# VH-VL binders against Non-structural maintenance of chromosomes element 1 (nse1): the designs that were tried, part 25

Target 1, 232 residues: Non-structural maintenance of chromosomes element 1 (nse1), of Schizosaccharomyces pombe (q53ek2)
Amino acid sequence: MEKERQDGLSDKHKFILQYIMCRTAGVDNEQVRELVQEQYGETATVEDVINELNNSLHNFDFKIKRVQDQLDGRLTLHFQNLSGDPVSQMATPYPPVQIELMRKIIEWIMKCDDYQYSLTTLQIQKLSRKEMGLAPSVIESHLHTFERDGWLRQREGIWTFTNHALAELDAYLHNEYESNLYECNACREIVIAGYVCDCGYCLHVYCCKHLAHVNCINCNTPWANATVIGRW
Short names: E, the ipSAE of ESMFold2; O, the ipSAE of ESMFold2 at other seeds; V2, 0.75 times the mean of E and O plus 0.25 times the DockQ between their complexes.

## First folded at step 9 (VH-VL; framework fv_ciduvectamig_arm2)

Design v3 (from u6 with light chain N33D; at its last look DockQ between E and O 0.51; V2 from the best seeds 0.00; counts 0 for: pae O 4.5 > 2)
Fold by ESMFold2 at other seeds, look of step 9:
Structure v3 (fold): chain C 232 residues (1-232), chain A 124 residues (1-124), chain B 110 residues (1-110)
Amino acid sequence: as target 1 above (232 residues)
Amino acid sequence: QVQLQQSGPRLVRPSQTLSLTCAISGDSVSSDSAAWSWIRQSPSRGLEWLGRTYYRHKWYNDYAVSVKSRITVNPDTSRNQFTLQLNSVTPEDTALYYCARGYDFWSGYPFDYWGQGTLVTVSS
Amino acid sequence: QSALTQPASVSGSPGQSITISCTGTSSDVGAWDYVSWYQQHPDKAPKVLLYDVSNRPSGVSSRFSGSKSGNTASLTISGLQAEDQADYHCSSYTTSYTLVFGGGTKLTVL
């Protein structure tokens, strides 16, 4: 009584895909696990369903990517477009000036001094005035829009990328900002919240919780001396 | 649903290159959630992880120290498979060879799907 | 020297609990909490029992549990059953992006 598969995907697979696509800022992996178990039974795994979806999606240059939160390790699923310019695709509904502002904010975050990988509202306002001639009130409106749409997050006026933005920008950041980025030695993902040892060994905050001893694995110096990456 | 099918010769002469192929169905060799390994098993050494290939933002290879100078693991995206080449083999390389999928980096890449195994004998 | 160290064999009676140890170094078992355990019946490929020290995949009995302290991980099988007679292997992720296995333990159910 279930419809047979069409396009290589069942109606249940299409429902899962649509659920993820409609939640553009990403979906908690546990919410999708519950949905998969409701649709396929309690022994069904989200990993198998996502794998089947990705086999079909790859032919259209789309993918569902799993992202681990750098602080608490919470997994989220993100629908990703693999083709084209990621920044333009992130900002497609925005006016050209707002797209240019997003490109600049990405640059400013990636080129921050002191390993911060974040900017205060005041820093964004000053840089925007200097480099783009934009008024502070215009910046606050644009930042609100980026926060609402799930591209940036802030805490007490300190702005950085969401997990959604990191997923969409992954290839772009590696290609355009290779000399400015750190990669986690545990999982090979970009670090904007974590630690880096003087020897270059780098870990996310969460990945560091899996470190079984207090010294850097690579050079054996105390991990307490590692430089903090990000503001969290 | 994921299946791994091995192929390759079962007899190899000393000093030659051992070549095995693992064909993947139900997943992609370029999946950014997986890594594709070769593992061998012998009575004297038990299970021995040899190496892997995987894609994240670029292709990576990792090889066991014991074979690092002799091993190559290559992906083939057009055929959705990956290969083992082990150069300059000796009788000590006689073993049952498996290919396997390691899934999810944050779980230390547990091997959840295995090929059927290929017993390779290195003898003159 | 290169493999994780496991006892060669262990035995127990049905209903008992047994523990299999897996000892490595600060560069593998002692570096990360990325330890896995595999069960292997004769003429079959290994099957994962535990990952991340203590996590069970779907379909693995709660009779299998894991722990780690320092450079030693442990697999405990409670309520031993005849079908548990098999070889058991541990593995660990290393500091150099590689994996290592233990030598294996043959479990005999008496």
Scores: ipSAE 0.336, ipTM 0.717, lowest interface PAE 4.5, mean pLDDT 86
Fold by ESMFold2, look of step 9:
Structure v3 (fold): chain C 232 residues (1-232), chain A 124 residues (1-124), chain B 110 residues (1-110)
Amino acid sequence: as target 1 above (232 residues)
Amino acid sequence: QVQLQQSGPRLVRPSQTLSLTCAISGDSVSSDSAAWSWIRQSPSRGLEWLGRTYYRHKWYNDYAVSVKSRITVNPDTSRNQFTLQLNSVTPEDTALYYCARGYDFWSGYPFDYWGQGTLVTVSS
Amino acid sequence: QSALTQPASVSGSPGQSITISCTGTSSDVGAWDYVSWYQQHPDKAPKVLLYDVSNRPSGVSSRFSGSKSGNTASLTISGLQAEDQADYHCSSYTTSYTLVFGGGTKLTVL
């Protein structure tokens, strides 16, 4: 009687899983596609392998989530722990003051004025001095650590969540910041780069670019009148 | 391997509710990568997508405009199945009904697994 | 009738290539690259051949290929075989994030 998968994952599945797990900030879907084809042959699909992994991982409160970049639509794969508190788990290797700083940065990003969902280095330094008494040099060190570990990203000193952080924090953000949260009407994922119409219809930048017309489908108002979410 | 098994009545009287069930094996109705659809096929309209249910942090539904006022698609997580309810049916609703799994929003939810089909006749 | 326009029938001889068109609007085929193709043999449920315009699922022959230009998607079957005789359906995601199907094309292998 065949017992593979009933007894656990095959060695090839375990290799793919380990590849993804070792890349805590996520891994490009194309890179995993190439690896799947090397292990299983040219006709093998990432979708089938990931689905089989997830069927097994669910028993242990883990999953692999596919995440679309909100600007360019590039897909990445992220290993998630579904158990426990997401902020504590993402910050487990950090001392308590860094965990507290991460919780505050999450709060400051989610409560930004003008739909920015991002903060400058100077804004973080000012807020952390005011609310935590931390020196600017300490903040730069902590931000470097958060960037290195794949929790925050920046462009020209403007900081926001990585796709990995959004995946890990999904439940936390929904629980703690539901009144500050926008979800894409196309894919149902959290929006930190996109558009929201006055009628409340909201889309990621990439989800919006798939439309052939420039009006909101819900109310027919031009997207040119929509509020921009994020800095991109 | 994913399999979809349909059940439900094959004859429904006009003005009543059409109710079909699709049982899922090899996957979960609450999979966050899938959406669970009902599709019907008739000679006059061909294939017609009716609606879907899916889980993303919470349960969502999307329905075709043509049936939106009459349709409900519900999951049943304890039985790992989903149902179609189509209210106030007319003979125009006579069709071969399929359930199907749409897999992965990022691929446009192609229907990779289909039920066996249920021919439903609406007549007195 | 159907939201997407396909030819009612096409035919070809074994070994030849044929192309089936699927024409929609800027609110469906023209809006999204979420176009899929399905093969349906008599008394069987449809089977997906292509998704995302041109991607083949596991187990689908490389003889099936797809493309899109503007509001028209195309399915090409190369090296036509007797087993390819079936109905072919296209589908597209809409700007309302719903799905629409074409009317179907009956392929006859001569």
Scores: ipSAE 0.392, ipTM 0.749, lowest interface PAE 3.3, mean pLDDT 86
ESMFold2 (binder alone), look of step 9: mean pLDDT 91; pTM 0.938

Design v4 (from u6 with light chain A31T; at its last look DockQ between E and O 0.35; V2 from the best seeds 0.00; counts 0 for: pae E 4.8 > 2)
Fold by ESMFold2 at other seeds, look of step 9:
Structure v4 (fold): chain C 232 residues (1-232), chain A 124 residues (1-124), chain B 110 residues (1-110)
Amino acid sequence: as target 1 above (232 residues)
Amino acid sequence: QVQLQQSGPRLVRPSQTLSLTCAISGDSVSSDSAAWSWIRQSPSRGLEWLGRTYYRHKWYNDYAVSVKSRITVNPDTSRNQFTLQLNSVTPEDTALYYCARGYDFWSGYPFDYWGQGTLVTVSS
Amino acid sequence: QSALTQPASVSGSPGQSITISCTGTSSDVGTWNYVSWYQQHPDKAPKVLLYDVSNRPSGVSSRFSGSKSGNTASLTISGLQAEDQADYHCSSYTTSYTLVFGGGTKLTVL
């Protein structure tokens, strides 16, 4: 079963790593916890195994990242290549026109008005026709592909990033859209569902959920009056 | 596998700056899963978390209210270490100082690796 | 002056189970599951025993268990052994995203 570890990973660690790598859209943290317990025993923790994997992966510019859902706090695990272009890796199986559309949708989401960080189907169709000359039926096909592949999600015709996309795009969004970003003051992750106070203090919905204070701790303005980020 | 090695002077005069260094092996100070803390211990106050530095897409700091006006925690990526500076010390700052790694915000940054400790005395 | 309240000392005989409490407020222990426990032997750095209230890192005996109810977290040591004689510290996040420790509990094994 487990081989001796010297300057690499045990066979059990390699199994867990391969499990995560083969699930490019991300893996539920609790599913990996069950596998860790199966491989290492009931008292083993996913946190220790992931820490050991990341210590080994660091020298090769790879990482396993945990992403918290901004609404319900559910964690997923994502394998990342830190040395490449995130959008290219995200969109590798797509033809050039779909890659260009993905870059445009990212731009349009990040630059949308009123803190929405989301676009309606109609907004995407109008922008795509104007900027790329794409027909509405072609856009619907591409959006279906992005939804199927786990890059975008929609509710009632309102489209935004999945947790998988946020993980893959993290460096890209920081590098290209720094002036358009909000970051959570608790966990320092990008906010597309949350609250921002007029003073700039910002929290995810989930990170705010457990506050003992009804007012912003930075400026004492009620959170009930804060600007809502995202449509959720 | 992760090791934290502390260094720095152990006697500091009142009103001066206490400065300590923590060298890291087996991990990177710029790990986006970790936060790097200074903690002190005295018989009367027990353990006190002082502050931390950590990297995500840029460097951040958080400091305890009790020392916020006097403390600086800085990373040094080229030497893979981080430092404590505590200004305007008084004899009440006499304590055993530890550096520690807090691993993973989602687990509440438990301190899973600690330095060996440095007893710092503040007196004339 | 510690933000979290622990008993100053507890004692037990080998083989017994003991429980150490850590009481905070609704702004720390009551809000977050980010509660950790540390064991500290004389002249040694603290060692994490539990995190997230009840999770054990690799290498920590299953004799150590944790729970939380309201504003109070608890560390239970079952099958008490002589080497368990040490100081025990709890910690928690606050709703201001700072970390606080308890005052510590000295465990004496009789």
Scores: ipSAE 0.370, ipTM 0.737, lowest interface PAE 3.6, mean pLDDT 86
Fold by ESMFold2, look of step 9:
Structure v4 (fold): chain C 232 residues (1-232), chain A 124 residues (1-124), chain B 110 residues (1-110)
Amino acid sequence: as target 1 above (232 residues)
Amino acid sequence: QVQLQQSGPRLVRPSQTLSLTCAISGDSVSSDSAAWSWIRQSPSRGLEWLGRTYYRHKWYNDYAVSVKSRITVNPDTSRNQFTLQLNSVTPEDTALYYCARGYDFWSGYPFDYWGQGTLVTVSS
Amino acid sequence: QSALTQPASVSGSPGQSITISCTGTSSDVGTWNYVSWYQQHPDKAPKVLLYDVSNRPSGVSSRFSGSKSGNTASLTISGLQAEDQADYHCSSYTTSYTLVFGGGTKLTVL
């Protein structure tokens, strides 16, 4: 039977949507592919199901975004709210002081020296004390909350954005930090883990591995000479 | 299901502007997983990619070098469509014109849905 | 501006394997692993067979396979069938965010 409106979702579509929504930090594309094939058959694709969901979700200012990991290329799916101020929406359950801290951490990451796009716990503590008067124990509690909720990730005390945060903040980062921001010449997405050549050509770590040459395409300089973006 | 429906005149005089429209159903022209291309086909040159429009954090356009000075591809989000404008046409622009969706931008832009094709003749 | 070179025609008998080449430059086929192949029957729009050199979309027969070496990509059709008689086109992403197509290859099934 023909459907009159695309915002009327089948029970199978609703199941897939709920699966993704319940995993606010993102869900592995391959896990969703397996569910799609289980629900719709082995010839069904994640791309078609997500597209149909997004056609319906657009009417309510929501979407599902597919994000490629900048290091290993792993694809994850993220449920997003397209309405209004992304930082406020990201942090709607948080008190105002935590929202303020989140805005500051975003600023400090985007404006850090030497292409790092990351901060140590100590750097965050020092900057928070200097600019906000916050005690180190308060910062550790807030960082734990941001990590738990999928906004920041850390490795050995080095903090940066998750893939979920990059997806949610995409417009905000472009609007507020355009002059501090690198974009991948292969995929047009923001780079916080990658390489930039002296000529300005920039690639994610994973996108560089997809390159058939070991040299920069624009100027033929070896990628070994490129400036590293991020700490990874 | 994604469907692309083309419209526009089939006969255009030399030096005029060729204008075609591609209406999209089952997807959004502002999808951040797609790019919307115009491709033409002629016996002498085969398939020829002309240009595209797509949205990520803003609207982007990419155009083939051979037509870059004459081409514009515009989205229309309110009507969920995109257009081709090719200025100063000559008989060499006579071709079968397709619109197409390039889905999964990270996969080298495969064209998985195509319009029905519009044969445009440029003749005085 | 680069166009990709394909043989104008190839032929094969049912059950055989055939290979169609697509040769570009270091600025397209030789740079990226973003090579696609399309099948086009008469009076029809092209249909994607392969992308990213060798990946097969859902619903495309496993008889279609792809490879690349240097500036040349290849489409191989195994177990040739009468329905495979069509035109075949390759495409590649370029270093300037544009696409180029090959001239096309007419496959005749004898």
Scores: ipSAE 0.269, ipTM 0.696, lowest interface PAE 4.8, mean pLDDT 85
ESMFold2 (binder alone), look of step 9: mean pLDDT 90; pTM 0.924

Design v5 (from u6 with light chain S36H; at its last look DockQ between E and O 0.79; V2 from the best seeds 0.00; counts 0 for: pae E 3.5 > 2)
Fold by ESMFold2, look of step 9:
Structure v5 (fold): chain C 232 residues (1-232), chain A 124 residues (1-124), chain B 110 residues (1-110)
Amino acid sequence: as target 1 above (232 residues)
Amino acid sequence: QVQLQQSGPRLVRPSQTLSLTCAISGDSVSSDSAAWSWIRQSPSRGLEWLGRTYYRHKWYNDYAVSVKSRITVNPDTSRNQFTLQLNSVTPEDTALYYCARGYDFWSGYPFDYWGQGTLVTVSS
Amino acid sequence: QSALTQPASVSGSPGQSITISCTGTSSDVGAWNYVHWYQQHPDKAPKVLLYDVSNRPSGVSSRFSGSKSGNTASLTISGLQAEDQADYHCSSYTTSYTLVFGGGTKLTVL
């Protein structure tokens, strides 16, 4: 017997919501599926529970977004605050200089050369000194904080957005960087790891798994000729 | 669970506009994990996908080539529904009309929930 | 005609295997592995049988399998049973964000 409370959410729904909220960098969809089945039974789906949560959360300017990883397709769930400026919301615990640095890193990633949508530590240090007067040791500290808090990720000194950051920044990036964006022709989501053909047809790395040809669907040139987006 | 409830007239005169509504329960028309389609079925053409609406960072519409000049599919977020408008109908538009959800974001949206169907006759 | 070509009918005896084809173009079936199969019994809405060529939803028997070669996708039903008598429809995602259906195949179990 499941009953709605005056706030529109059952205790089981609140448990699932709190689980997701406490993991600000995102939660694996399969882990949430297991919790949903524990709370509601083996036939319950994560999709139904998340939809019910979102119906309630939308009235308070929140939502849970499902994000598919652009490389391996793994699904994660992310709690979002829809109110206010996304960059300021991301950076609420940070001093003003770190907030300014985050805005600059977003700009530098979105405008970087050769479709890379990523920067090396050295590139960030050079740009930070040039545009903000910050020393390399200060940058290392700030980058560590952004990585710890789940806003940026790096591999061998190459920095880019996490899936969490992409979810939080989605509207901001579309609004402020529309001319610098690529969107996947399979799923309509922003591409920072994928391919773009000279004709403009663009796919995530994972979305290419469903491509039946070795050639671009739109212009029939080989995918080998497509420009790589991102570094992965 | 998710339920799709259709409404609209079952008889439409030639040259007029066919209008159908699909009310959604248990999901949101603005869900970034779903797409909302109209599909019709007739003995002569079988199943025919007509068009869809969905939200990602803005609203998108995709329409079948065969009806693209005559069709509009609109979301209504305040009423949590979506509508079909098919202009300038002829007797060839007589069919059983379904609304459907494609919920698996990735797989080109296979249709997992369907409305009850509305048999629409176009006749004088 | 429909955008995708299916045989109008196929038949088989209980226990046999049958295959239903779905032929499109390089702009749909041949472009992506977004080919889906639906089973439809009389007076019912279609139900997803296979998605993305060969994936089975929960609750669909392993007797149903799918494959694709070039511009043609195939649904194979092994160990035919009387309840398999139904209409079968294929669909494909296209290069223009649209979907197309086949004309449907009526399966008769003899």
Scores: ipSAE 0.409, ipTM 0.746, lowest interface PAE 3.5, mean pLDDT 86
Fold by ESMFold2 at other seeds, look of step 9:
Structure v5 (fold): chain C 232 residues (1-232), chain A 124 residues (1-124), chain B 110 residues (1-110)
Amino acid sequence: as target 1 above (232 residues)
Amino acid sequence: QVQLQQSGPRLVRPSQTLSLTCAISGDSVSSDSAAWSWIRQSPSRGLEWLGRTYYRHKWYNDYAVSVKSRITVNPDTSRNQFTLQLNSVTPEDTALYYCARGYDFWSGYPFDYWGQGTLVTVSS
Amino acid sequence: QSALTQPASVSGSPGQSITISCTGTSSDVGAWNYVHWYQQHPDKAPKVLLYDVSNRPSGVSSRFSGSKSGNTASLTISGLQAEDQADYHCSSYTTSYTLVFGGGTKLTVL
């Protein structure tokens, strides 16, 4: 027996919602697709279920956000709280010094020289010592926590935002770092992995796959000459 | 299932403003994976995209060059709808008007849901 | 006037293959692989037939295929059937966040 809910959502919808909510760092869209098809049949789509959930969730300042990976285009779904300060919400279980460190890391990533939008472990340690007086061992501990909790990712000691963090921080980054960010000319989303031409035309790595030319559309210079955004 | 329901007057006099409304069910006008367009169709011009509204980190509008000086497309989040306002109409604006849901960044259906269409006649 | 050029009409006999062209510029069809095709039966709204040049939505027959070279995209319908008689429209994104349509092609079967 499916139980009617006061908010207009079926028990199957609430099961899908709970599945996504329990996976705080995000969940692969294809895993949710399999679950939707199990619950509703093979003609059911993730999009329809998520849209119906979001119609109900928006009244309570929540939503499920779809995020496309900037490198390979894989989709993940993220439960998001729309109210309050995103940084404080990301860092709710953390002590004040760790919240302050997160705010500084965000600033340092967004204000990086040379389009990097990423920091080495050593850069974070040096900046933390200079600006916050924190010891390297304390930084290592905090970075490990941020990585485990899905806020930062690293590759060979190079740290940047996860897709989960980008989803949570989207409005914050636009509000606080408008002059420091690039937006993709294909999809208008923030670029931390992509290319920018001297003329300013900018694309995600994945969005470049839809480009029909080897040259920049705006100025016709070769993409081989475009500046790489991010370290990937 | 996403559904788009259009409403608005079918007869408008020259020099007046054409106003149409598109009500959305099954999706949100503020969805950051969709864009909400107005498209018209006439025998002489075929399909003609007019403009859209959409939310990413803020509200955006894009308008076709042919109507850019006369068009406004606005969302209404409280009613989950979006509107077309086309100023200073002439008989050349006579057409079948559609609202449609468009493009998202993960290669979904660009104009995958359309309203039922509203035939608007501009005549004195 | 449409921004993309399509033939006004095309005809074919049942069982034949036909091709409809859609020609734009380096600022639209030639700029992106965001070229889409729509099928429109009389008194109905257009329906997505192909997206991103050649991808078929669920429920669209494999008889419909698409390709693109330079500034020209093509829709091919193989094994033509009476129900394929309709108007066909192409669209493309532009380099300036706008969208353009072709003038449309009326396909007549028989």
Scores: ipSAE 0.460, ipTM 0.768, lowest interface PAE 3.4, mean pLDDT 86
ESMFold2 (binder alone), look of step 9: mean pLDDT 91; pTM 0.934

